# Ledger of designs, part 6: VH-VL binders against q54qk4

Target 1, 195 residues: q54qk4
Amino acid sequence: MNLSEDVLKGIETLSDEKLINDSVFKHIIDTCFLVILKKKTESDLFDNKAVSSVDTIALKQTFSAFIVFILESMKINYDQSSISDLLEEHKLSSSRIDFISNYFKEYRVAIRKHLSVTNFHFPHIIDVNWRLDLFMKSNAVEKLNTPVYLINLTTEQEENVKGKVQFAATLDQLQDLVFKLRDAQKQIERSSIKS

## First folded at step 18 (VH-VL)

Design q01
Fold by ESMFold2, last read:
Structure q01 (fold): chain C 195 residues (1-195), chain A 120 residues (1-120), chain B 108 residues (1-108)
Amino acid sequence: as target 1 above (195 residues)
Amino acid sequence: QVQLVQSGAEVKKPGSSVKVSCKASGGTFSNYYISWVRQAPGQGLEWMGEIIPIFGTANYAQKFQGRVTITADESTSTAYMELSSLRSEDTAVYYCAREREPSTDYFDYWGQGTLVTVSS
Amino acid sequence: SYELTQPPSVSVAPGQTARITCGANNIGSRYVHWYQQKAGQAPVLVVSYDSDRPSGIPERISGSNSGNTATLTISRVEAGDEADYYCQVWDSSSDYYVFGTGTKVTVL
């Protein structure tokens, strides 16, 4: 199984019982499986009172990591013992490992059926616009006059079907994004040479 | 498909306690909250509490806090509800109930009910 | 302390429409679920999330929720619809599962 360093760190965060108590753990794992089955959305992760004490970025990273873990495990048909061994290597308790393993056993057929009929068609980017804005919030004193870039991507999914994607990023976040996109471009170029 | 089968009817004296069992079959037991809901004769439904078996944690309705104890045995896929200091108004049918899917706010699976009669 | 109020009973002739209300302050901002309970039986879920029907529940049973009232509607009532009906919401501030007072539907 080929999991990135970020994914492995996100999985290992699920072992920190001081940060993620059993109620929060159950909520994260429930939401991961239900999002894959398209019965919930990512926003449902944050609409739980129990998770309000946990950093939003850490929650998102852990959630995203576990989604990748589920999907990769399904792709390579990882067996129950291999799943348990990997989770044990990343310090999850036996009860948490069993919780996850029970859901893999219960949902494996439903997830595989859903993935076999699901078509992912990602729109391609045809234009980009950006502007620099300053955001001020009355309750965020250290964030006053913080420069933020507002990025607008024009996309095209099908012939003459256009869309827009908008997001905001600080300079540091934008630099990190650019670095990761350049690295991904180099990986695509290396892969195309082998074909 | 999940089935919930409860223990049989009981007749109890005031001041005693009762323990009702709920055996689950046909699915994963340990990952799901099992709730207890009661219904006095000719009256409505009243939630008493719940347990998540794999973690062993229980939550109780305020009315029953201190009188109800909910437990689970993963090895037998059985949940238990014990109600102490019984009074005549505790005469009711006691149901165990469970969601079909995680994080839903309703019950799909119900036990057949256990009549507990408290009489002097 | 969130309470769901239902009429104690509703009488309806076969083939007509029964409407069962569930009243509470701002109930339209919450998801409402409905159960049918026939005499001597456990409740059965008939509507979830205001208007969704579980598998096997006929189209004649429907739900709606707005303002201070949620409503369960049974069209073309049959003798088999005679039962008690309960609404229910989730309330994390108190006892989690809050049930309505119940409505006995009598088919004439």
Scores: ipSAE 0.530, ipTM 0.779, lowest interface PAE 2.2, mean pLDDT 84
Fold by OpenDDE, fold request of step 19:
Order: sequence, then C-alpha cells, then structure tokens
Structure q01 (fold): chain C 195 residues (1-195), chain A 120 residues (1-120), chain B 108 residues (1-108)
Amino acid sequence: as target 1 above (195 residues)
Amino acid sequence: QVQLVQSGAEVKKPGSSVKVSCKASGGTFSNYYISWVRQAPGQGLEWMGEIIPIFGTANYAQKFQGRVTITADESTSTAYMELSSLRSEDTAVYYCAREREPSTDYFDYWGQGTLVTVSS
Amino acid sequence: SYELTQPPSVSVAPGQTARITCGANNIGSRYVHWYQQKAGQAPVLVVSYDSDRPSGIPERISGSNSGNTATLTISRVEAGDEADYYCQVWDSSSDYYVFGTGTKVTVL
C-alpha cells in the first residue's frame, strides 16, 4: 500500500506512548472509526479531556493520517495481517496493534460499504469571488443595515469536478475569518518545519 | 449481540472482600470499556468504575477509590470487580455494563446483576 | 458533584402519556440517556442521544431536553411500561457516569 510520508508519520506518532498515552490513543482511534462511519465528526476529537495534553496540530495531523490509513486500507481490502505488519513496521506496540486490528475486524464491512457511497476527499479551494450586497439581511449579525459580502468559493474535488461554497459575511466577520485562516496557516507552517 | 454473565450471589462479613466476575460473549471484548454499577436495595444506580481490557487501565469513582479494584482477563473475556473492607452499606446488586459502540457515554449491555450481602 | 434529580414516582392510566423529568443545571446542553428497569431485572437502555433507537424499544418512548430539564415521554402507556426509569449523563468534569435518582412509574 502506497501511503504518503505524512500519513506514515502520522501513524508513527501513534507509537509514541509518551506523547500519545493509551487514553488519548483510544480516543483518536475510536474517533477515526466513528467519523468514517458517520457517527461522529472531527470536532468530537477535541471533545475529550484526555486530549487536552496533546498539541492540537499534532492531534489533527495524527487524526487525519489515520483516517487516510483506514480508508486506503479498506479501499484495497487490506487483510488483517497486512494491517498488523504495517503498524508493526511503524513501531506500534502489540496492544495498540491489536486494538486497531479489532476495530478493522469489527467494522470492515461497514467501512467498505460507506466507501462505496461516500467520498471522504475534501475539495480544494481554487477560486474566490465576492460581491457586496447592501440589502442582504444577515441572520448572523444583529445589525440589519450592515453591508454584507457574499463570498463564493470555487472548489475542486476531483479533476474537472467543481463545487461551490457560498457564505455571507460582514466586514468584521470576514476579517475575523481571514485572521483565523492566517493563524491556521502559521500553525501549519510551524508544524511542517518541525516535521 | 453482546451478553454479560455475572457470578452468583455473595454473602460476606464486614471487613472482608468480594470479587465479582463478568464474562462477556458475542462481541469484541478487548476494545470496550466494562463498567461496574451498583444498586443498593430500593436505591438508584451508582457508577463505580470502568476498565479497558486491552490496556488494563481502570478508572474509579472517587467514592470507591482505594477500595475497589477492577481487572480484566482477555483470554477469558472476563472482567472482575473486587471490593474490599466491606460494610453493610455495600449491600447491593452489582452490575457490569458495556457500551455497544466505542466512546459512547451510555450502557447498551448489562449483566444480570450480582447480589452482595454484607452482614454480621 | 453533578446530580440528576427525578420525581420519585409518576402514576399514569393506560393509554395516557407519562412524562418523567430529570433536572440538573444546564442539562439541556448535555447528552441525556434513559434506562428502564423492571422489578428484579437489570436496567435497559431505552433512549440515547443518538438518533437510533435501541433495538426493541417502541416509538412510544422518546426523550427530550431543554434548559434544566430532560424529559422521558412514554405515550400510550401500557401495563408493561411499569418500571423504574433512570436518566443518565456523562459528567466531563468528574469523568463519571451520573444517574438520576430514579422514577417509579405506576400504571393505574
């Protein structure tokens, strides 16, 4: 199975018992499987006291990596032994390997079923368009007379498959969003340098 | 379907210890928390603690900290709850319980209960 | 400690609707679960926060929560619904499972 270096690194992170204790490990793995099964969302990853000791970026990266691992493994119908071997290669303990393996055994059919009907690939933003709407009543802003910007994001999921995300924002909301995105960018950059 | 079968009723003297077993069947044992919940006669349900068998880590309610020990044997799919320094107030039906799905905050499966009577 | 308070008893005639309350501060923002316990039996999950109803549980049984009160509703009550009912939450502050005080439902 051809996994990216980032994915493999994420898997390897799960072997670090100092960084990822058993409680955190379980939570991450549980959440991954449950997200794939559409029973939880990514936000639920942070809704546990156990993960408070883990860097959020590291947690997100590990989570994402393992999601990809599960999905790719199930896409090719990877057998249990191969899964275990891969995890062993990346230095996971026997107990952690068994933990993961047990879930694969339990949820294999369900995951594969979901894979047949669901796309977990996130679209990429490829274009941004905006216009000012002076007449739009923002449901999110208490002030009825505040100019609202209509933002259109063009997304691409697959080659030549384009989507659109539309949202409205006041100037302040937009500034806040930009700030948050810049912050995220900085965090991602920092994480990438450390890797 | 997961089934939890507990050991039989116990009669104990104050100051002694009791160990109740809970054997699981019909599902994955190692990955799921097994909880212990007790119910005194005519009273409500009280959570005592839990264990994740594969890691052997147990969490306890503060009330029982130092007096209760929860263990698990993966080879037999059996969880154990040992309560020491028994008092009359410990007279209760003790249940083992388990979640159906991982990381849920409720119990789908319950043992039949084990009556523990503490009397002089 | 986080505590869930239930009325000790609720009486209802057959065919009527029983409502069992569970009170706690901001319980409306928590996931509340409900158990039915018949005499001499172990508790049975009847309502979870999940959209999926537990297996074998009739549609007559439902849960809701708002503000400081969670409510278990049993519509078209039958004799077989006579039991003790317990609400339950997971308290993140203590990492405990917290049960309500329990309500005895009597079918008249």
Scores: ipSAE 0.868, ipTM 0.922, lowest interface PAE 0.5, mean pLDDT 91
Fold by OpenDDE, last read:
Structure q01 (fold): chain C 195 residues (1-195), chain A 120 residues (1-120), chain B 108 residues (1-108)
Amino acid sequence: as target 1 above (195 residues)
Amino acid sequence: QVQLVQSGAEVKKPGSSVKVSCKASGGTFSNYYISWVRQAPGQGLEWMGEIIPIFGTANYAQKFQGRVTITADESTSTAYMELSSLRSEDTAVYYCAREREPSTDYFDYWGQGTLVTVSS
Amino acid sequence: SYELTQPPSVSVAPGQTARITCGANNIGSRYVHWYQQKAGQAPVLVVSYDSDRPSGIPERISGSNSGNTATLTISRVEAGDEADYYCQVWDSSSDYYVFGTGTKVTVL
């Protein structure tokens, strides 16, 4: 199976028992499978006090890596032995390998059904357009008669397959969004330096 | 569907210990928490603790810390709850329970219960 | 410790609606689950917050929560609904499963 180096590193992170204790391990793996099964969302990854001891970026990377691993494994119909071998190669303990293997066995059929109808690739933002709407009456706007910015994100999921995400925001909301994005950028930059 | 079958009723003397078993069937045993919940006669439900079999890690309610030990045997898909230093107040029906899906905060499956009577 | 308070008993005539309350601070922001326990039997999950209705549970049984009160509603009550009902939450502060005090529902 051709997994990217980043994905493999993420998987290997799951072998670090000092960083990822059993409770955190279980939570990550549970969440991955449940997200794929559309029972949970990515935000639920952080809804556990056990993960508070883990760096947020590391957690997200590990989560994402393992999602890819599950999806790719399912795509190529990887058997249990192959899954176990790969995980063993990346130094996961026998108990953790068994844990993961058990879920593959349990959820294989369900995951296959979901994969047949859904694309788990996140679209990329390729363009941003905005306009000011002075007259928008929306329940989403907390303040009446305030200027609202209509933001249109053009997304691309596959080559030449474009989507649009539209949302409205006040100036304050936009400022908050920009702040959060800048913060994310800084965190990503920091993580890249440590890697 | 998952089924939980518990051991039979017990009669114990004060100061003794009791060990109740819970055998699981019909699903994955190792990956799911097994909880123990007790109910005194005419009283409500009280959570005692839980274990994840594959890792062997157990968590206990503070009230039972030091007196309760929860274990699991993966080879037999059986969880155990041992309560020591029994008192009359420990007379109750003890249930094992588990979730259907991982990382839920409720119990889909219950054992039939085990009556433990503590009497002199 | 986080505690869930229920009325000790609720009486309802057949065909009427029973409402069982579960009170706690900010319970409206928590995931509340409900169990039915008939005499001499183990509890049965009847309402879960984040899941579909459990198998075999009729639509006339539903749960809601707001503010400091969660409510189990049993519409068109039948004799078979006579049981003890328990609300339950998971308390992240203590990592405990917390059950309500229980409510005995009597069908008149």
Scores: ipSAE 0.866, ipTM 0.922, lowest interface PAE 0.5, mean pLDDT 91
Fold by ESMFold2, fold request of step 19:
Structure q01 (fold): chain C 195 residues (1-195), chain A 120 residues (1-120), chain B 108 residues (1-108)
Amino acid sequence: as target 1 above (195 residues)
Amino acid sequence: QVQLVQSGAEVKKPGSSVKVSCKASGGTFSNYYISWVRQAPGQGLEWMGEIIPIFGTANYAQKFQGRVTITADESTSTAYMELSSLRSEDTAVYYCAREREPSTDYFDYWGQGTLVTVSS
Amino acid sequence: SYELTQPPSVSVAPGQTARITCGANNIGSRYVHWYQQKAGQAPVLVVSYDSDRPSGIPERISGSNSGNTATLTISRVEAGDEADYYCQVWDSSSDYYVFGTGTKVTVL
C-alpha cells in the first residue's frame, strides 16, 4: 500500500489517546465509513460534543487521512491481516485495531458496491479554491508544525446543479493526491489508446 | 439480521441484586452500544444506560448511577445489566436494545424483555 | 432535563385518522423517532428521522416535526393499530435516549 507520510501521520494520530479518547475515536471512524457509504457528510463529524474539545485542524486531518486509508485499502483489496499490521505499525491499540478491522469486515462488500456506482456518476470538478493554515492552537497541537491546505472543489453534475467538496490536506497529502491524479490520467490515456 | 435474546424472568427480594443477560447473534457485537431500557407495569420506557463492548466503557442515566452496572463479554457476544439495592418500584420488564447502524440514535433491535419482580 | 410530552390516550374509530403529538421546546430542531408497542411485546420502530418509514411499515403511518410539536399520523386506522406509541429523541446533555410519556391508541 502506498500512502503519503501525512496520511500515515493522520492515521497515527488515532493512536493518541490523550487527544482522541475512545468515544471520539469511535465517532471519527463511524463517520469515515458512513461518509464513504453516503449515509453521512463531513459536517456530521462536528455534531458530537465529544469532538468539540479536539482541535478542528487535527480532527479534519485525521478524518481525511482515514478516508484515504479506507479508499486505498478497498482499491487494492487489502486483506484484514495487512490492515491490522499497518495499524499496529502506527501504534494503534489492539482494541482500536479490532474496531477498525470489524468495520472493514462488515462494510467491505457495501463499500465496494457503492464505489462502483459512484465512479459511474462522478460530478465534474469545475473550480478549486484553497487556503493555507500554518498553526492550530491547543495544548496537544502546539507541537504541530505542518502547514495545512483547506481545499474547496466546486463540482457540477449538470448545468445549474452545483456541489462542493471540502477537505483538509497537508502539502505532502496534496502532492500525493496530485501524483495519484496524474497517474490515473495516464492510465485512462493508455486505456483509450489501443496501441 | 441481529437478534437479541435475554435471560428468563426473575423474582427478587427487596435489597438484593439482579443480573440480566442479553446475547447477540447475527452481526458485529463489539463495535455497537448495547442499551438497557426498562418499563414498569403500565408505565413508559426508561433508558437506563449503555456499553460499548470493545472499549468496555459504559454510560448511565442519572437516575441509575451508583445502582446499575452494565458489562459485556466479547467472547460470548453477551451484555449484562446488574441492578442493585432493589426496591418494589424496580419491578419492570427490562429490555436490551441496539441500533442497526452507528449513530442512528434510535433502536432497531430489541430483546424479548426480561420480567423482574421485586416482592417481599 | 429535556422532556417529551404526549397525550395519555387517543381514541379513534376504524377508518379515521389518529394523530399522536410529542411536545417539547423547539423539538423541530431535533430528529424524532417513533415506536409502536403492542401489549406484551417489545417496541417496534415505525418512524425514524421525523418522517422516514422503516421497511415493512405501511405508508398510512407517517410522521412530521416542526416548531414545538412532532406528530405521528395513522390514517385509515385499523384494529391492529391499537397499541402504545412513544416518541424519542437523542439528547447528549441529558440521558441520551429520551422517550416520550407514551400514548395509548384505542380503536373504537
Scores: ipSAE 0.571, ipTM 0.805, lowest interface PAE 2.0, mean pLDDT 84

Design q02
Fold by OpenDDE, fold request of step 19:
Structure q02 (fold): chain C 195 residues (1-195), chain A 120 residues (1-120), chain B 108 residues (1-108)
Amino acid sequence: as target 1 above (195 residues)
Amino acid sequence: QVQLVQSGAEVKKPGSSVKVSCKASGGTFSNYHISWVRQAPGQGLEWMGEIIPIFGTANYAQKFQGRVTITADESTSTAYMELSSLRSEDTAVYYCAREREPSTDYFDYWGQGTLVTVSS
Amino acid sequence: SYELTQPPSVSVAPGQTARITCGANNIGSRYVHWYQQKAGQAPVLVVSYDSDRPSGIPERISGSNSGNTATLTISRVEAGDEADYYCQVWDSSSDYYVFGTGTKVTVL
């Protein structure tokens, strides 16, 4: 199986028992499978006391990497022995390999079913357009009688496969969004530096 | 469907120890927490601790720290709870329990309970 | 420590609705689960926050939570509903499973 270096590095991180103790390990792996099964969200990754000891960026990278690993493995219906071999090559302990392998076995059918009907590869934003609407009706989330920005995101899943995401935001909502995006940007930059 | 079957009732003297077993069947054993919950006569449920069998790591309620030991045997899919320095107040029904899905915060499956009576 | 407080008992006539409360600070933002325990039996999960209704659990049993109170509602109460009921949460601060004090529901 052809996995990117970043994914492999993420897998290797799971072998670091000092950084990732058993509790954190379990939580990461559980969350990965549950997210794929749409039982959890990525935010749930941080909703555990155990992960407080792990750098947030490292945790996210490891999580993302392992998600890719699971999905790619499931796509090609990677056999248990091959999964174990790959994990062993990346120095995971026998117990951790068995732990992961057990979930692969348990959730193989379910995940492959999900893969057949859903897309886990998120589209990328390739364009942004916006306009101001002064007459948009406010809802419970919006301030009354405030201008609303109508934002159109053009997304691309595959080459020449485009989609659109539309949403409305007040100035405050937009500011909040920008703030969060800036935060994400900073984290990405930090991740790049640490890599 | 996961089944949890516990060992039989115990009668113990104060100061002694008791070890209760919980055998799991019908699902993956190694990856899921096994918890122990006790209930004194006429009282509520009290969480004692849990173990991840595959790692052997256990977490205990502070109240039982130093007195309770939870272990697991993967080969037999059996979890154990040992409580030492027994007191009359330890008289209770002890349950093992586990989740159906990973990392849920509730218990889908329960053992039938094991009555432990501590008496002089 | 995080504590869940329930009324010791609730009495209800057949066909009526029983409401069992579970009080704690900001419990409305927590995932609250409920167990039914009949005399001499192990607890049975009757309500979980994220899962479909457990097998064999009737639709007339439901859970809700808001503010500082979680509530188990049993509609159209039957004699078979007479039991002890426990709320439960997982407390991330202590990493403990916390049970409520329990409520005995008596069907009159």
Scores: ipSAE 0.852, ipTM 0.911, lowest interface PAE 0.6, mean pLDDT 91
Fold by OpenDDE, look of step 18:
Structure q02 (fold): chain C 195 residues (1-195), chain A 120 residues (1-120), chain B 108 residues (1-108)
Amino acid sequence: as target 1 above (195 residues)
Amino acid sequence: QVQLVQSGAEVKKPGSSVKVSCKASGGTFSNYHISWVRQAPGQGLEWMGEIIPIFGTANYAQKFQGRVTITADESTSTAYMELSSLRSEDTAVYYCAREREPSTDYFDYWGQGTLVTVSS
Amino acid sequence: SYELTQPPSVSVAPGQTARITCGANNIGSRYVHWYQQKAGQAPVLVVSYDSDRPSGIPERISGSNSGNTATLTISRVEAGDEADYYCQVWDSSSDYYVFGTGTKVTVL
């Protein structure tokens, strides 16, 4: 199976028992499977005291990586042994491998059914456009009568399948977003250097 | 369908310990929390703690911290709750309970309960 | 600690609607679940936050929550509905399961 380096790094993060204790591990894995099964949302990932000890960006990266892993594995109908081998290669403990494997056994059919109907692959941002609106009232912005940036992200999920993400943000919100994105970038860079 | 079967009633002296078992059948045992909930006579439900069998990691309610030990045996799909330094106030029906789906906030499956009587 | 408060008892005539409340700060923003416990039996889940109704639970039993109050509604009450009812939440801040104080429903 051809997984991106980022995905593999995310999987490896799950092997770090110091960073990701058993409780956090379970929560991440549970949430991943349940999100794929449309029983939970990504926001539910943060609804646990245990995850408070984990960097938010790292948590999101790990979560996203593992989602991709599950989806790709199920897309190609990866067998249990292959799943286990891959996880072992990325230094997960036997118990954690078994934990994940158990869920694959339990939810394999359900996940594959979902995949047949909906593509859960994360889109990639390929373009960004923005404009300033001085008079716009947006539900996304709490403050009224402030300049608002209208941001249009062009995304690509599959080749030639483009989507758009639109949102409004004040300058402050935009700055916050930029800060968080930069932070995420740094985290990715760090992860890349360690691998 | 998951079934939880608990050990029989116990009569204990104050200061002693009791260990109640909960055997699970059906479904996957290792990945799902097993919780223990007790109910004193005529009183409400009280959560005591839980365990993730595959990891052996347990979480206890503060009230029982240091006095309760929850364990699990994956080979027999059995969870255990041991309560030490028993008091008369510990007289209750003890239930094991399990979630149906991962990380759900509620209990779909319950054992039949185990009466533990603490008396001199 | 997070606490759930229920009325100790609710009386209802057959065919009428019973409403059992569960009070707590901002409980309307929480997932609230409900259990029925008949005398001498283990609790049975009757309402979960999700739309999936537990097997064997009639549609006449439903849950709602808003503000500081969650409510279990039992419509067209039958004699068999006589039981203790408990609300329950999972508190993410403590990682504890919290049960309400319980309500005894008596069918007159």
Scores: ipSAE 0.832, ipTM 0.898, lowest interface PAE 0.6, mean pLDDT 91
Fold by ESMFold2, fold request of step 19:
Structure q02 (fold): chain C 195 residues (1-195), chain A 120 residues (1-120), chain B 108 residues (1-108)
Amino acid sequence: as target 1 above (195 residues)
Amino acid sequence: QVQLVQSGAEVKKPGSSVKVSCKASGGTFSNYHISWVRQAPGQGLEWMGEIIPIFGTANYAQKFQGRVTITADESTSTAYMELSSLRSEDTAVYYCAREREPSTDYFDYWGQGTLVTVSS
Amino acid sequence: SYELTQPPSVSVAPGQTARITCGANNIGSRYVHWYQQKAGQAPVLVVSYDSDRPSGIPERISGSNSGNTATLTISRVEAGDEADYYCQVWDSSSDYYVFGTGTKVTVL
């Protein structure tokens, strides 16, 4: 299994017990598995007071990375020992590895069935709206004055079923996203020509 | 199949404490939420708190903070709820409950309930 | 503190339809679960995730959730449906599990 450096960094962030305490960790793992199964929504994580200590952008990046990890693990049929070895390589503690491993054991069959029965594929982006937001705080809060883009993606998963994805990103984060999307396009192109 | 078996009924005096056990069998104990829910006579269900045994941390409803302690013993697959400084208002049936799948937000495995009666 | 309000009771004749409401601000953005509790018994899950029925729950029991109201519907009510019914959510902002106030369904 080959995961991007950003996905591996997001997974390794789950080992930082100062930033991601056990309560936050549990909620990230819980929501990742159950969003794939359509049993929870992203708001069940991001609106939780227990995770309010973590910056929203960092939380979203870690959440997204772990979603990719689950989906890739299912796609290549990664076994439990391989999952544990990879997580150990990225410095997760044994209790956190065991927590994740138990989720894979419990949900592996359900996720595989869900993906095969629904002919699952990602929603298509059909519209993009954005604006630049500059914010300052007058309180005694240490902040870097950095412009932030508020991105609104309109999606369509099937005929006339529309959705919305909203997030905030710095210019550097947007450039990285565009770079990653271009890399994904190239990889898809290579697979299509049977290379 | 998951089964939750609770300790037997208790009669307690005001000011004392009670510790109710909930032994889980079948399935994986360590990762699942074990919640405690009580029901006073003629009243509704009231969530008291939960624990995830592998992390050893509990989350309590605000009403019970300071009086309730929820713990788990992984070696015996048993969760405990201890309620201190008992009052007559604490007379209730106490249930332990667990979700069917890890990290769902509902409970479909319930213990049989433990009646705790607080009387002088 | 997120509170779920239910009517205290609903009376219905056999064969009719009972509708039990669960009200809260913007409850439609949350998943609602429903429990049936017969006298002297532990609660039993009858609906999960707004509208999903666990195995063994008859089709005549159904759920819906939109806006400020979730509804449990029991069609073709039978004597065996006489019970207390509770809605429940997980409130992500408090990380609490919240039960509704309960509704006693009486079959006349």
Scores: ipSAE 0.006, ipTM 0.532, lowest interface PAE 10.2, mean pLDDT 80
Fold by ESMFold2, fold request of step 19:
Structure q02 (fold): chain C 195 residues (1-195), chain A 120 residues (1-120), chain B 108 residues (1-108)
Amino acid sequence: as target 1 above (195 residues)
Amino acid sequence: QVQLVQSGAEVKKPGSSVKVSCKASGGTFSNYHISWVRQAPGQGLEWMGEIIPIFGTANYAQKFQGRVTITADESTSTAYMELSSLRSEDTAVYYCAREREPSTDYFDYWGQGTLVTVSS
Amino acid sequence: SYELTQPPSVSVAPGQTARITCGANNIGSRYVHWYQQKAGQAPVLVVSYDSDRPSGIPERISGSNSGNTATLTISRVEAGDEADYYCQVWDSSSDYYVFGTGTKVTVL
């Protein structure tokens, strides 16, 4: 399995039992799996007093890294022993590995079914998944009595399949989106130059 | 053990620039997160910005945007901070400091400090 | 901008306890780190993550953080504890590091 250095670093943060105690660990793992299944959102990660004692950057990096880990594991159909071996190589304790393994066992079928009906064909780009979270914010804006801008994007998948993404945003939301997209582009360019 | 050694004190005139160096030894320099923090006489600590040498991307405090440039040279394990358009208010001790990895949010190693005096 | 307010000074007799506060709105939801700076020297980390002591820091120095106040406690104060003390957080919204205003501890 080919995971980026940043993803592996984020996974290794889960091994730091001083920074990530067991209560926080369980919350992170549960939230990651349920966000993939669209039963929770990223905001649910931060709406827990137990995580308020954790460095916010570390929490975000670990959450994002573990999301990628789950998706890549499902994409290549990584078996339970391979998952356990990788997590052991990255310093996770037996109890934490068992906890994660049980989540994979419980949710593997549901995640595979969800991915099958959801057209997620971006194995190398996490940025596209983050656009879905911003679209949920746009749906919330549709309920506001505030002027909004309708945005229409033409997209193209790796297989030359064109798509269309439409959303509503306020001016402030649009400015924030542009900032975040430019930042993500810079990170992608830096990673490709290194490889 | 990680050590950060800075360049010597400097005296500058208003309107000029200063470039302070911070040479690291121990550990892998490209993995460092290097910050610059200054302290005016009798005042507290003020964060100026940071760099991660392997990416070469710097992040600057808003107050210093456009006047400060932070760079790194991996071949010499040295970080640099350049402050331009100097004013008398820029008289301070300038520190480089390493941010701990992982989950970096504090500074575990500090340079000895470099006094920069701006006077006419 | 997020600001950390400390008392300017604290005076304490040897053997007594010094308590140094660091105040900000909802600081209990953030990690607070503490530095000791002796005259003419660079700061030295004495507490990380609210209450953790780096190796070499005596147990008599401790930290806590809840609500709107983080506190550095120095028990059985010694002459060598005379220094300036700074609290510090990382602010995720700005991606800045923020230092407190500083507290001068004087040992009488």
Scores: ipSAE 0.000, ipTM 0.426, lowest interface PAE 16.4, mean pLDDT 77

